# VHH binders against q9lxz3: the designs that were tried, part 1

Every score and structure here is a prediction.

Target 1, 367 residues: q9lxz3
Amino acid sequence: MVTRRRSKKKKKTKRKKQSSKEKEKYQTFINLPCDLLQLVISRLPLKDNIRASAVCKTWHEACVSLRVIHTSPWLIYFSKTDDSYELYDPSMQKNCNLHFPELSGFRVCYSKDGWLLMYNPNSYQLLFFNPFTRDCVPMPTLWMAYDQRMAFSCAPTSTSCLLFTVTSVTWNYITIKTYFANAKEWKTSVFKNRLQRNFNTFEQIVFSNGVFYCLTNTGCLALFDPSLNYWNVLPGRPPKRPGSNGCFMTEHQGEIFLIYMYRHMNPTVLKLDLTSFEWAERKTLGGLTIYASALSSESRAEQQKQSGIWNCLCLSVFHGFKRTCIYYKVDEESEVCFKWKKQNPYENIWIMPPLNLIDLPLFDHRI
Positions, changes and structure headers below are counted from each chain's first letter, unless a header gives other numbers; antibody chains aren't numbered by Kabat.
F, E and O stand for the ipSAE by ESMFold2-Fast, ESMFold2 and OpenDDE, each averaged over both directions (binder to target, target to binder). V2 = 0.75 x the mean of E and O + 0.25 x the DockQ between their complexes.
Where letters were taken out, [cut] stands.

## First folded at step 1 (VHH)

Design z9
Fold by ESMFold2, look of step 8:
Structure z9 (fold): chain B 367 residues (1-367), chain A 122 residues (1-122)
Amino acid sequence: as target 1 above (367 residues)
Amino acid sequence: QVQLVETGGGLVQPGGSLRLSCTASGFTVSSNYMNWVRQAPGKGLEWLSGISGSGGSTSYADSVKGRFTISRDNAKNTLYLQMNSLQPDDTAVYFCAREWGTLYVEYSMDYWGQGTQVTVSS
């Protein structure tokens, strides 16, 4: 039996405990405010996050959203000489070499949902490849020039997966080729060309809310809506368009961002207003981290700074003699953090790993 | 093969001057936008200066404007950085770098030298 020295403190403690119990009786975890639910879920280890996602629809959506926030994309490097592939996990700052003999002669075109779209320029073969499971889904052949860009809407395991490319641009017309899963052949559509006459190439393609957005090297934004079979050029132009010499485009939850590079200035981040199609500069990423390379981009909203990579631009490029990852915060100096062997700029791509990394053989850090 | 080699670094007292050289092989300096970049110990990359392929357009970061001068000699295929009024904060590894060689999106420089150390101390 232990006696307390402070009767007033003892009464306050009992009163607070009883008052807290009464408030707790009227509140359930299912009805928590969104901010509190996200805080609780963000503190769970992955296994408990999975268990919590079975509670209800609201908890399921929150748990899945936070899993994406905590899992960073990986950077994959493709060697052209020895068919080796190098994976880099920025959250653990670890890389490993893998061999995918099934990809001999292929180059990467696009990545999304953990899948790579691979093209062999000698045979005109296309396939989807998942480097985490080694699943392969072959596609009908298509001739693709070095300057063509291709994208897909979702994992090829879905019957709604759509491949998209622009194959021909002339003064008067533009030719689009699409492929739906299980189709016999590519579908061809021809539209009136409404692009600027000094257009050179499409630099970036992203899929968002059922639509492919295509950005040209001159800042012209075009759109293809497959449900309407509709192609058009949108009116907006990014601020400071003259003088930019490179860009990356990404999508996050229906919002479209553009990262402009200038010769001697820090990057500019722009957000597209989907109503007016005007671009507005962003001074902060609002907790969003963007991972970008020439052929792909990924985005993630981090609520925790576990990896030290949050609220920043993670740009993977090859500089001079070595591959390099550069992390840039909008209001801070850039940092050269990671280096690989020198490679062509189209041979690095970001890819999202599966949520259960520890169960996959390819990610055993002992080998 | 494309190669950039920086020379001319060394130890210099505060207020002193150095001239860095960057000799290119495998491409012509006159056909490319060329840059000088430095990295101080424990700091990120800092862009310093750039010069157009024709040599008619130069640009400088505010931190070095008036003290540093970029130039080139096309006959020697060489880029220069004249650095005057050096201070201890100018201590860094200095790199020359070629600007984008492609129309595709990539970070600003595709080829770098190995760098030359500049140390400003008494």
Scores: ipSAE 0.000, ipTM 0.195, lowest interface PAE 11.6, mean pLDDT 70
Fold by OpenDDE, look of step 8:
Structure z9 (fold): chain B 367 residues (1-367), chain A 122 residues (1-122)
Amino acid sequence: as target 1 above (367 residues)
Amino acid sequence: QVQLVETGGGLVQPGGSLRLSCTASGFTVSSNYMNWVRQAPGKGLEWLSGISGSGGSTSYADSVKGRFTISRDNAKNTLYLQMNSLQPDDTAVYFCAREWGTLYVEYSMDYWGQGTQVTVSS
């Protein structure tokens, strides 16, 4: 019984080394140096940036980093004829048309931290509006005069948000109203009127370090401290400059700047000394870019160095049929300011876009 | 139609007291800054007292401070001036007036009553 040991020939399956060359072709686009990738992505419109961000983690990071760089304020134009809003990004020189039927009849009062304060003179309704998210935060109604100025301290999403306005000035008294974002009612405070008899209007209001600063058209500066419920008129006055056709007041990191515009001369920049409460003329903004509008002004320091736009005053202008902005270099003699004309204060305002523009419903691809 | 009607005036002896009333129609007293003003014979208008719409603040001229008190009744839409320690120099026509100013319009007393005569005489 010869047990034939069948030698099972182990067929050495030659695993064909599939050529490493095909893997190399697909890796070529992923390995772009970050600087080159950013350069390419920087040329993409936001829509394509978003698309690009979906490619890989590296692209995502590059795309997001470039989105953050464009944190310059945007200019909103308010149509007089319809409920259309035009957003203008000065950094990209791009326009976007938006429609907000929910704001029909509303006018803008103030802008800060990406929010608009909106008022309806027919219904006396006030609301905070985020044009980027279309979020609305209503508040109690308030009757307001046409030229009455308002300001708020921070985004209404913050519990510390405070709205401020002067509602009346009489011979003897000033009435101030404040509203906290979660309050049910307006708080009313009455103070003795210490304004000069030639008082006309409050033109500018800014919030800085817990205090509202109110500038009159005559150059008088008043302050309101909500925490102390304190009102005072400061002694300092900006130097009288005849022929001014406009002024802007802005706050940056606790510093307050005042800009006077002229028809026939360059703007003057003043900085408030918070110790003496005197205004000092400045020849430079120290690298600050001020985005100025009649109701509120935005300021930015560091992020625009890359764009070459620093130490500038950015102003809305209407050139022919196109709305745009101009940059005035404060430390340079420029004729650019001669192009600026006083506009209706309710026609435009600067607004800070969100850091993450990705979520902006605004880019309705339908155009 | 806006109307202010002053009442309560009359003849009083020196040291006496009077309470003037001003009833408003066409607007709400509690929503407006209200004033008392007087005009003595041969003299100009003199502001005496004011009260804010919020009711939170009252003010007085030095000439009447400590003697006169301004108040209001919201339910009656009426402004009052309690006058104590009246003197012959207080003889005048007394007016209530609404002060209206929109921070952007020069504040002015835009609505006035017809006035009520107060005579202080021995």
Scores: ipSAE 0.012, ipTM 0.271, lowest interface PAE 8.9, mean pLDDT 83

## First folded at step 10 (VHH)

Design e2
Fold by ESMFold2, fold request of step 22:
Structure e2 (fold): chain B 367 residues (1-367), chain A 122 residues (1-122)
Amino acid sequence: as target 1 above (367 residues)
Amino acid sequence: QVQLVETGGGLVQPGGSLRLSCTASGFTVSSNYMNWVRQAPGKGLEWLSGITGEGGTTSYADSVKGRFTISRDNAKNTLYLQMNSLQPDDTAVYFCARETGTFYTEYSFDYWGQGTQVTVSS
């Protein structure tokens, strides 16, 4: 990673002895062994890490490297009663509260690449929001039903960004709407319905390898290929999943994973075979950590890490009457990592923060 | 026809151990979610433990975690529940149950055994 030396006026006086002794004191702090510097920086809150990164080039490099090594997806809780938002960083086990008046009246639909897709059900406005930069990218309006899911393929700053939703499922047909960033209007496509009439809502959507995978509330998996304008219901069905906390679907490096829970049971993890479209149970995540929520999920591959979040599922679930965030090991007991304090939480979503956090409006400490 | 037959219940002293068996016919245990459930006298049903299909991921209710162990023998098409450190409150009829093949949000079992009585008393 490229760093720059901070420009600072140097006073050149004829007081060589005192200047040399002051340089020795500052150089002593700056010249800490790398392992000691790493230890100190690893215990800082994010705000203090950003301030420490401005001290000198050596501290900047150590702080940024620590962010890269130890950053994880954040969980965002959305208040229904005001414009406040609670962010939780599981790697540091810290939270903060922010205010986004830009999002007044909006609900979250999906997250990917550090962006949230937000929808206002009163005005039918649709926009992308980056909570780290506060950038907004408005999209053409679209009416959405309460239980309708919408997803996107990549950051809205890319000309290849594609929005996707299933707008209706009838006895005879399925209607899909898509939007490319350079289009003037939504494109509507209609296909023969190949689902049984009992399969009438889509609960999970994932984009991978140029296609959208859509899972119904009854376990049917469908595929939409926007480059071919092609829709089909795939033959494979996952094993039974009667869980009380719903299901989650995610993508990592082209592989599709399905996670579901049965009350008080450890989660079941399945991997889709992309050639046969059959689901196979996984007994281990192989070093992969999955951060799952109802609307979208994040993942990352890690080796062993001192933070303790490795090779596990981080799930946002209801526990009794309160929402919790629980770590599950595939073969081990769960661990509660955070308890939400707000009454009647509705929605949350995982989002990956950017690696470069300097000058972000999210923090009071500007560099 | 699908059938489940529980055996291995009986009388045991407090602190004792017991192993329940559930033999399945008409379907393959290793391809289904299988569960143990109990009903104490005058109480409703209580879920105890479950095991997934192939791969066999296990789960336990808090009330029995660390004392009970679910397992299966795929060659015998049989589900087991090893129960240790039994107390009088564990007195109940114990059932094995197969989960339904649908994606409901609540406990849904389509086949049950007849149950086997477990009695823990001095």
Scores: ipSAE 0.000, ipTM 0.148, lowest interface PAE 13.6, mean pLDDT 71
Fold by ESMFold2, fold request of step 22:
Structure e2 (fold): chain B 367 residues (1-367), chain A 122 residues (1-122)
Amino acid sequence: as target 1 above (367 residues)
Amino acid sequence: QVQLVETGGGLVQPGGSLRLSCTASGFTVSSNYMNWVRQAPGKGLEWLSGITGEGGTTSYADSVKGRFTISRDNAKNTLYLQMNSLQPDDTAVYFCARETGTFYTEYSFDYWGQGTQVTVSS
């Protein structure tokens, strides 16, 4: 009676103590200090990071945060012989080949925020394509000349997404077309051409702080502000880049960078002074890593030194007469070639993968 | 019209030196990326050296670094290649060339000289 009740109380107390010790043990692992947890997780390859992110909410947040910092751009190449494309992660030296026949006849116009703007010159079709999710977002048709550049402001999943192109440049006029999300049709605007009478084609377009910066092949900058429907040529001197060599241009946190490289020469990095619109040479990237390709450049903030992809220009170019992609450390004047040997480097495009790679059809959903 | 004319080739003994000249007309050498390229008998083209347009920065293939020096005289609109410590492997036709390519495309040379023969033998 009394003894049986006391026995059950002792048994219940013993079971509570064991359960509490087990919960305390798991709470000890879960409650690791943030800095220590991030140190442990930072040493995991991607698959192990994904597995660790399933442990609890705290580990999930830490693992996802480190994937954001660790995530670097991939290369994408569209096959010329079939309806496939290849994605390559140079940090892991792994690729995926994917078949997507709906893109037959399309070419890439611009890359930003993990999206490609695709154009079919035979049908005049435009669409956004995300090669990681395989989502397509069609846009109204527009005829484009062969060398015409088109850019967009942000991902098409945003209601702020704006498409921009210069359709015509004459001695007297410049014609701009824009398309704002969910509009009925393209908007056409005509402005006086204030570019110097030298030959002017637009070589690079970037969007920064609400405006499009347009670089000509002679180094002149123009600005288009879509909110004001305003066009002007900026007053600064062109950068010192004589000859016929081309360039890359990119934006990072409101700052605009220009990269040019003469054959067999070290790359030069310039930063735009937003008050004078003069270009100033930078002898260091200050921890910034820039990934440059013909149709857009990606950038990201500092990485930890142990990753090996830190404070570099990552170029998809010819270097000398060899086809290669290179990491170039500006402050050390040194280079390391990628192992991407089957593709013409100029036909490869850097593109940022999404932060939640495990949810993609390209990857195993197991943890 | 754009024209490039090379001079200064000839027969040289091993270890000797030659200076090649390339006189340009129809364009300004100092505003263009200029190069020296050679072709040995029965071989393909080999890039040797380049000099940038405005800055005058030079570059060299590993096979000629330290032995060859590219330079220019802007007043004479002339490009030079000083070749020292010549060896029989340097025997070739030497061309100067104006570069037109970009890093978006393969570099190409849109104008070439007729070439000048350099022969290294005893």
Scores: ipSAE 0.000, ipTM 0.240, lowest interface PAE 12.6, mean pLDDT 73
Fold by OpenDDE, fold request of step 22:
Structure e2 (fold): chain B 367 residues (1-367), chain A 122 residues (1-122)
Amino acid sequence: as target 1 above (367 residues)
Amino acid sequence: QVQLVETGGGLVQPGGSLRLSCTASGFTVSSNYMNWVRQAPGKGLEWLSGITGEGGTTSYADSVKGRFTISRDNAKNTLYLQMNSLQPDDTAVYFCARETGTFYTEYSFDYWGQGTQVTVSS
């Protein structure tokens, strides 16, 4: 009867030692210096970031913090031939292919606050689309010209969301249409045309502090205040050098920036003085990175100087059959980029991803 | 075929009144931006008044403000210009014109009539 008791004690000690060694091995990874952990996590794709966040509390915190910090805009490419979309994350230098059959026949008009404004020229349908959640918010139909620009003020989930477009410019009159969130119809406003005779088209629209700023290709800046139903053309013109082949206008925390692109010289950066309504040339972007696209541009204040992405203009480029982006440093030491070409405005657009990318259908969590 | 026909012009004494009419065919006046313009001898084209399709908003040049009134009859597809307190300087050929939304041409009008002569003389 005595012999059976000895064997059970040895098995318990081996399991405890293995569990302690496994715990010790896992403990060695938990004790990574914070800087190193952040460095490692910063290089992880979102999928792996999520996985890493499950390791321990410290890793979780680091993963979440880095998810928030690296909320750089994403680039969406629109296929010309099918309902396929390509998302590019410049921070991770990764591409993701998406398919949105619900957007068949639609073209992009604008992007802001993580939403796309989409238009179908055949059905005259307009909708807001969130590519990350696939949410759609329809609005009343509107006929739009191919080169007609539109903008909206904020996410359509807000009751304060305003959509703006100029529908007609004649010799004497400008017609503006606005759509308020949950409205049944477009509001039409007609104003006397005060644009110069050499007016061509509106090419850039941004919203800032309750006002839509509309830039023409000739450099005229018009202002529309929907609250006051007021339209005005500002007398000042941005200094544009000869040979400009494009421009980008963006808003950041109430400030309006205009970047002129050139074939044979560095881009020029202008900032609008909101008091004098004059454009002042700037040597730098003031620590901003501007993600520029033809229809809309996003701006970010870079928190980490170490990323080298400081005072940069980020542009979509096609290189070696890959859709990527390039960063142009906007300073006195910047090299002239002779290879920049104007792209089709409807081919790509920058969009802000949500802060919480965990639930994005893009990442088949089916491990 | 798009056509505009101006009528109602003539000789009038200073201080007199005239009512010009412009009948459109091929398009709806109430759906378009319509204008009255004039050309005096040796002078360029002068815009006088306009009415928008949407909302029917009216506008006037300073030279005719308070004296001229633009209106339309939708049923007749006709544009009108009531001219009061006419002066010798108002002597010109008057045209109704549809505005174009394109600025590619020096002229912002795509259609206009043959015009009607207005002469203000004592």
Scores: ipSAE 0.015, ipTM 0.296, lowest interface PAE 7.6, mean pLDDT 83

Design e2
Fold by ESMFold2, fold request of step 22:
Structure e2 (fold): chain B 367 residues (1-367), chain A 122 residues (1-122)
Amino acid sequence: as target 1 above (367 residues)
Amino acid sequence: QVQLVETGGGLVQPGGSLRLSCTASGFTVSSNYMNWVRQAPGKGLEWLSGITGEGGTTSYADSVKGRFTISRDNAKNTLYLQMNSLQPDDTAVYFCARETGTFYTEYSFDYWGQGTQVTVSS
């Protein structure tokens, strides 16, 4: 979880140095009081913030504190035609295009905590990829069916990272495969299938409060508790989805949300009551902002309206004939489209950047 | 074979009404997301209205909301567009289309009718 840094608005810091007559004239602007410096820096785009952070220690501290406060998810898109990917920050309208041929043939399975889980269906290779650091962490190979989903609990740099996948090989059984940090191989568990016999597939998986929640294409919600090796189907059903529409599922502070998407209708947001397992439609997000895509959903709360991105759904979907990502204000039933358009917006994935962007190998550290 | 056939176009006076029909074969209209789309002379494609599969939830573009009504007859496997208060700028070729795009694919209509001409003039 990101730790917020406090502003130093009441504290003035003066540099203790031996003076130079030439240096004094060039230092006047750099020695602004902290509150004025933070005001100036707050209006810089991210790229200029990174460049400004290299000026001196005082500017570095001010620039980094603003990055921590204003960091929000980025979009990533992998090219279908070459070995490149694009990163885009919609809030600051900054983008970066990168080349990484080692990932040729891989697709994204899941995104969480700044990491992507990547799978090559031809070689059965599985790895974590951090698109900001370009680090790869290989995992043991695994065969997965075409429509099989996989998720993980936290960053692979944690010793508690757990990979999870679930499928129905037969109508009578659910097969769960897990891979835990420090393990040599995948663990397979088999449970009786308590889902209805209607050829269920799992469309959404989220990790919350130590368990994986799995939603089927028929609206059944199941859970897997890895600490107990326990699988069960929960009793609730969301209201029936119209037609061939898809959905996103996310969690925030233990609350589970389901977003129904339609091409020609406004999205619907439902919240699960974890006691009754009933789903209730939400007509407001109560200040929560949800970033939803097919393979990840991120959330943040922002109490200050000055940022412009608050209390909305940030979606990478088709809506009507619009092939774009949108901000959708649930309580206003209105939308604002991004200027980030790709051939298929569902192939855009939300991912959180690291808090210290200046250390990224993709960016120039000098200004 | 999947087919869509539009009928009911023609000449209409301003302020008049017209009902378009789209008969489907090879699939069930009530199981699919069905749409009406038009193309005015020299203009791009404009989505007008849609109706979902089971449940029949309808939606409309702002340009036609309150004037046009989408509906279907499941027994006849037919989609309708009732167009009221027609104006000269409603002059276009009207198509019915089946939508099959998902969250993981490009936005698309996989089957179109041949289109029916609607002309609004005095």
Scores: ipSAE 0.000, ipTM 0.266, lowest interface PAE 11.3, mean pLDDT 72
Fold by OpenDDE, look of step 10:
Structure e2 (fold): chain B 367 residues (1-367), chain A 122 residues (1-122)
Amino acid sequence: as target 1 above (367 residues)
Amino acid sequence: QVQLVETGGGLVQPGGSLRLSCTASGFTVSSNYMNWVRQAPGKGLEWLSGITGEGGTTSYADSVKGRFTISRDNAKNTLYLQMNSLQPDDTAVYFCARETGTFYTEYSFDYWGQGTQVTVSS
């Protein structure tokens, strides 16, 4: 009786415990929607923006995109005492302190395209200086009078850069010096003096379309064409003589503007007719903003979106025994005053910051 | 010799009026930027009004705008300041001054009068 032991094969039903590990999606800041990321980054100060840009590519792109491109000129204040410079953004009302010991003894002569023309009256050294990069381009030495004006045509990085100055005005002759990029020496040109007998000094110089325009304190306009080695005194005069009033001259896209004002008065804007060489009063700037200083003036057609400043004059002026920045809306005949440092007009100048200002070592990220 | 002489100051009741005069010698008022300034006791110099030379354009500080009027008589070579609605805060020494013509400097005056006292008191 062979008892057949039926081996019951226990079917082990492998219950697949679907452990629904709810992957707690650790919502890391890395996975923020782009809009939200931009919103957050938009609230960061520049320093933190820079730091945030180092987090990842996405953050970098967002940070860079939100970095306020300073499209408006900055004002540089020059200290006489400690070789310190203060940059002021009037649109943002922000200050940055800089120190340039390499510019000890130098004075500012002119500004254009983000470069300063610097002169040392003790050594007669002349150089271009980029305050944002600290780049220096030395020029041949030149003796200059304290009140002698100098201008240049474009950034010294361009081979087309020209320097211009009137070195002497005598009863009979005017002496002009020009320097071309990569030249070995100054070119000297002498012309017969055709200025009025009441000539005093050149106050404003601007470059436009190959020509230097020179305005005297008496309102006479002269031009120098370096290509032709040609000097001429134009017959046109501003309708109102500025006299002792401040005058600012600027160029924009081939157009020449003159701003003048008496103390505590609204500025007058004149535009030069390049055909008749007559000045015409302008009641509108056509969207142009002019940043005017004694040594040089900048112009921009772009609207300052953040500040809401457009179609206005930004003037460093003496108002009520105080130096202040006045944004004057020409069309509305209205002004907004911003407090800034009391400064000698020759100790400040407008300068265009580079688009990549944030990437420049000027901002000691250590502070 | 260049000289400025202010006159017309005095004691006045609040709400009263005064007319100051500044007579110039040695230069022509109408050819110069002329100003009125004042200095109250213990306070700094305050600019009040100016008139340009050739253009005769006038300007005023906010503190006196609508109350004071600057004018000149070319024939008399005299600058005037008509002051109306005077207040105690207007008490000061008032000066006429010729501006040196330098826009890019602080208020610079090359010629001053001796000043005239204006006292506004009840």
Scores: ipSAE 0.021, ipTM 0.389, lowest interface PAE 5.0, mean pLDDT 81
Fold by OpenDDE, fold request of step 22:
Structure e2 (fold): chain B 367 residues (1-367), chain A 122 residues (1-122)
Amino acid sequence: as target 1 above (367 residues)
Amino acid sequence: QVQLVETGGGLVQPGGSLRLSCTASGFTVSSNYMNWVRQAPGKGLEWLSGITGEGGTTSYADSVKGRFTISRDNAKNTLYLQMNSLQPDDTAVYFCARETGTFYTEYSFDYWGQGTQVTVSS
């Protein structure tokens, strides 16, 4: 009876040391906390913001959300020597280079509601241009003098858009031309010249409540009512004539402001009384920020910003011997020093950005 | 012909006073932005004071504020600079200058006189 000793093979359970490969979660920039991502994106120029928006969905959302915050007017730099354009947001100190070959030979004449009025002095072509969408709205040709001012009432996408200019001022007559959106031709109106005999050039034109207001270099204010086909010179004059030194005129919600300054003086702000047509000096802007250039002015009622750019004048001017923009606090009677790019006051214009800055593929990524 | 003639310069002791005059011909002082500028030996042109044409508003450089006063006599077509509390550092040739340009264009002086020497020395 051979008792077969069953050798119990002790199965040595090799405890597989599961080496917890700590997946070093390479924290990629893709996994940045939202707050940090927003902080980074907030510091990006518009060009880089657009690039960043292509990285991932999270970045896209963050980039777009920050673009919507741009409610303040932007400055467009345009060169006389090249076809280059630059968008600049002074509040965020962000810039974006743009290339518009379709605008070769054109000059900027006016800006309102996010649109530029463009003129080609060689071809006499006029067009509305949206720098954000690159949309063009052509209109009939018009010969214009180099210093002739033009203005329009609203975006050309509106059927109520009206373009206005004074084409001739003689001793006896003023000739006005208007173009209604989608019209085939310019309308010409001739009025008796009631301006003073001194060579009056129109330096500033603004539209307010259906009327074009035209300011002469001598401080005379005239109005044109297109609906009535009526022209008149208003009796009121600024207490101090801006004279040949220039001025800015702007409109905000039916209110008209005049800003003038001399080389070594602080800006003076006047507000027009629309009842008496007299100008009164204003020592406060009441929360209004005015962005003014030689060609156009924009205004915004802004809340207190961290940038300090609120309730102030932002003027593109020669200050001393420098070509720069200045911030001036009217209520504090103080200039806010801001480092601006050297610029020619005639080579820039304020423009309202769109509320939703669309992923504009149009930003030249090549620069 | 447009001409500016500065007068009234001279030698003065520290703390003293001088009154400079600038008589214009060929244009009206009261209709133009007029300035006083100076040039010290080896230094560049320094703006001191200005007076606007129609408004007659005055402005001053910080270096002369409270000491210098710009004024004009329209009937005489003459610009003045009253200088008080003069210091050796005020030694320079003083010029009356008409400013040209706008705040849209580069400012420059298109007309100025031959200048008048002011020397402040003990």
Scores: ipSAE 0.025, ipTM 0.500, lowest interface PAE 3.0, mean pLDDT 84

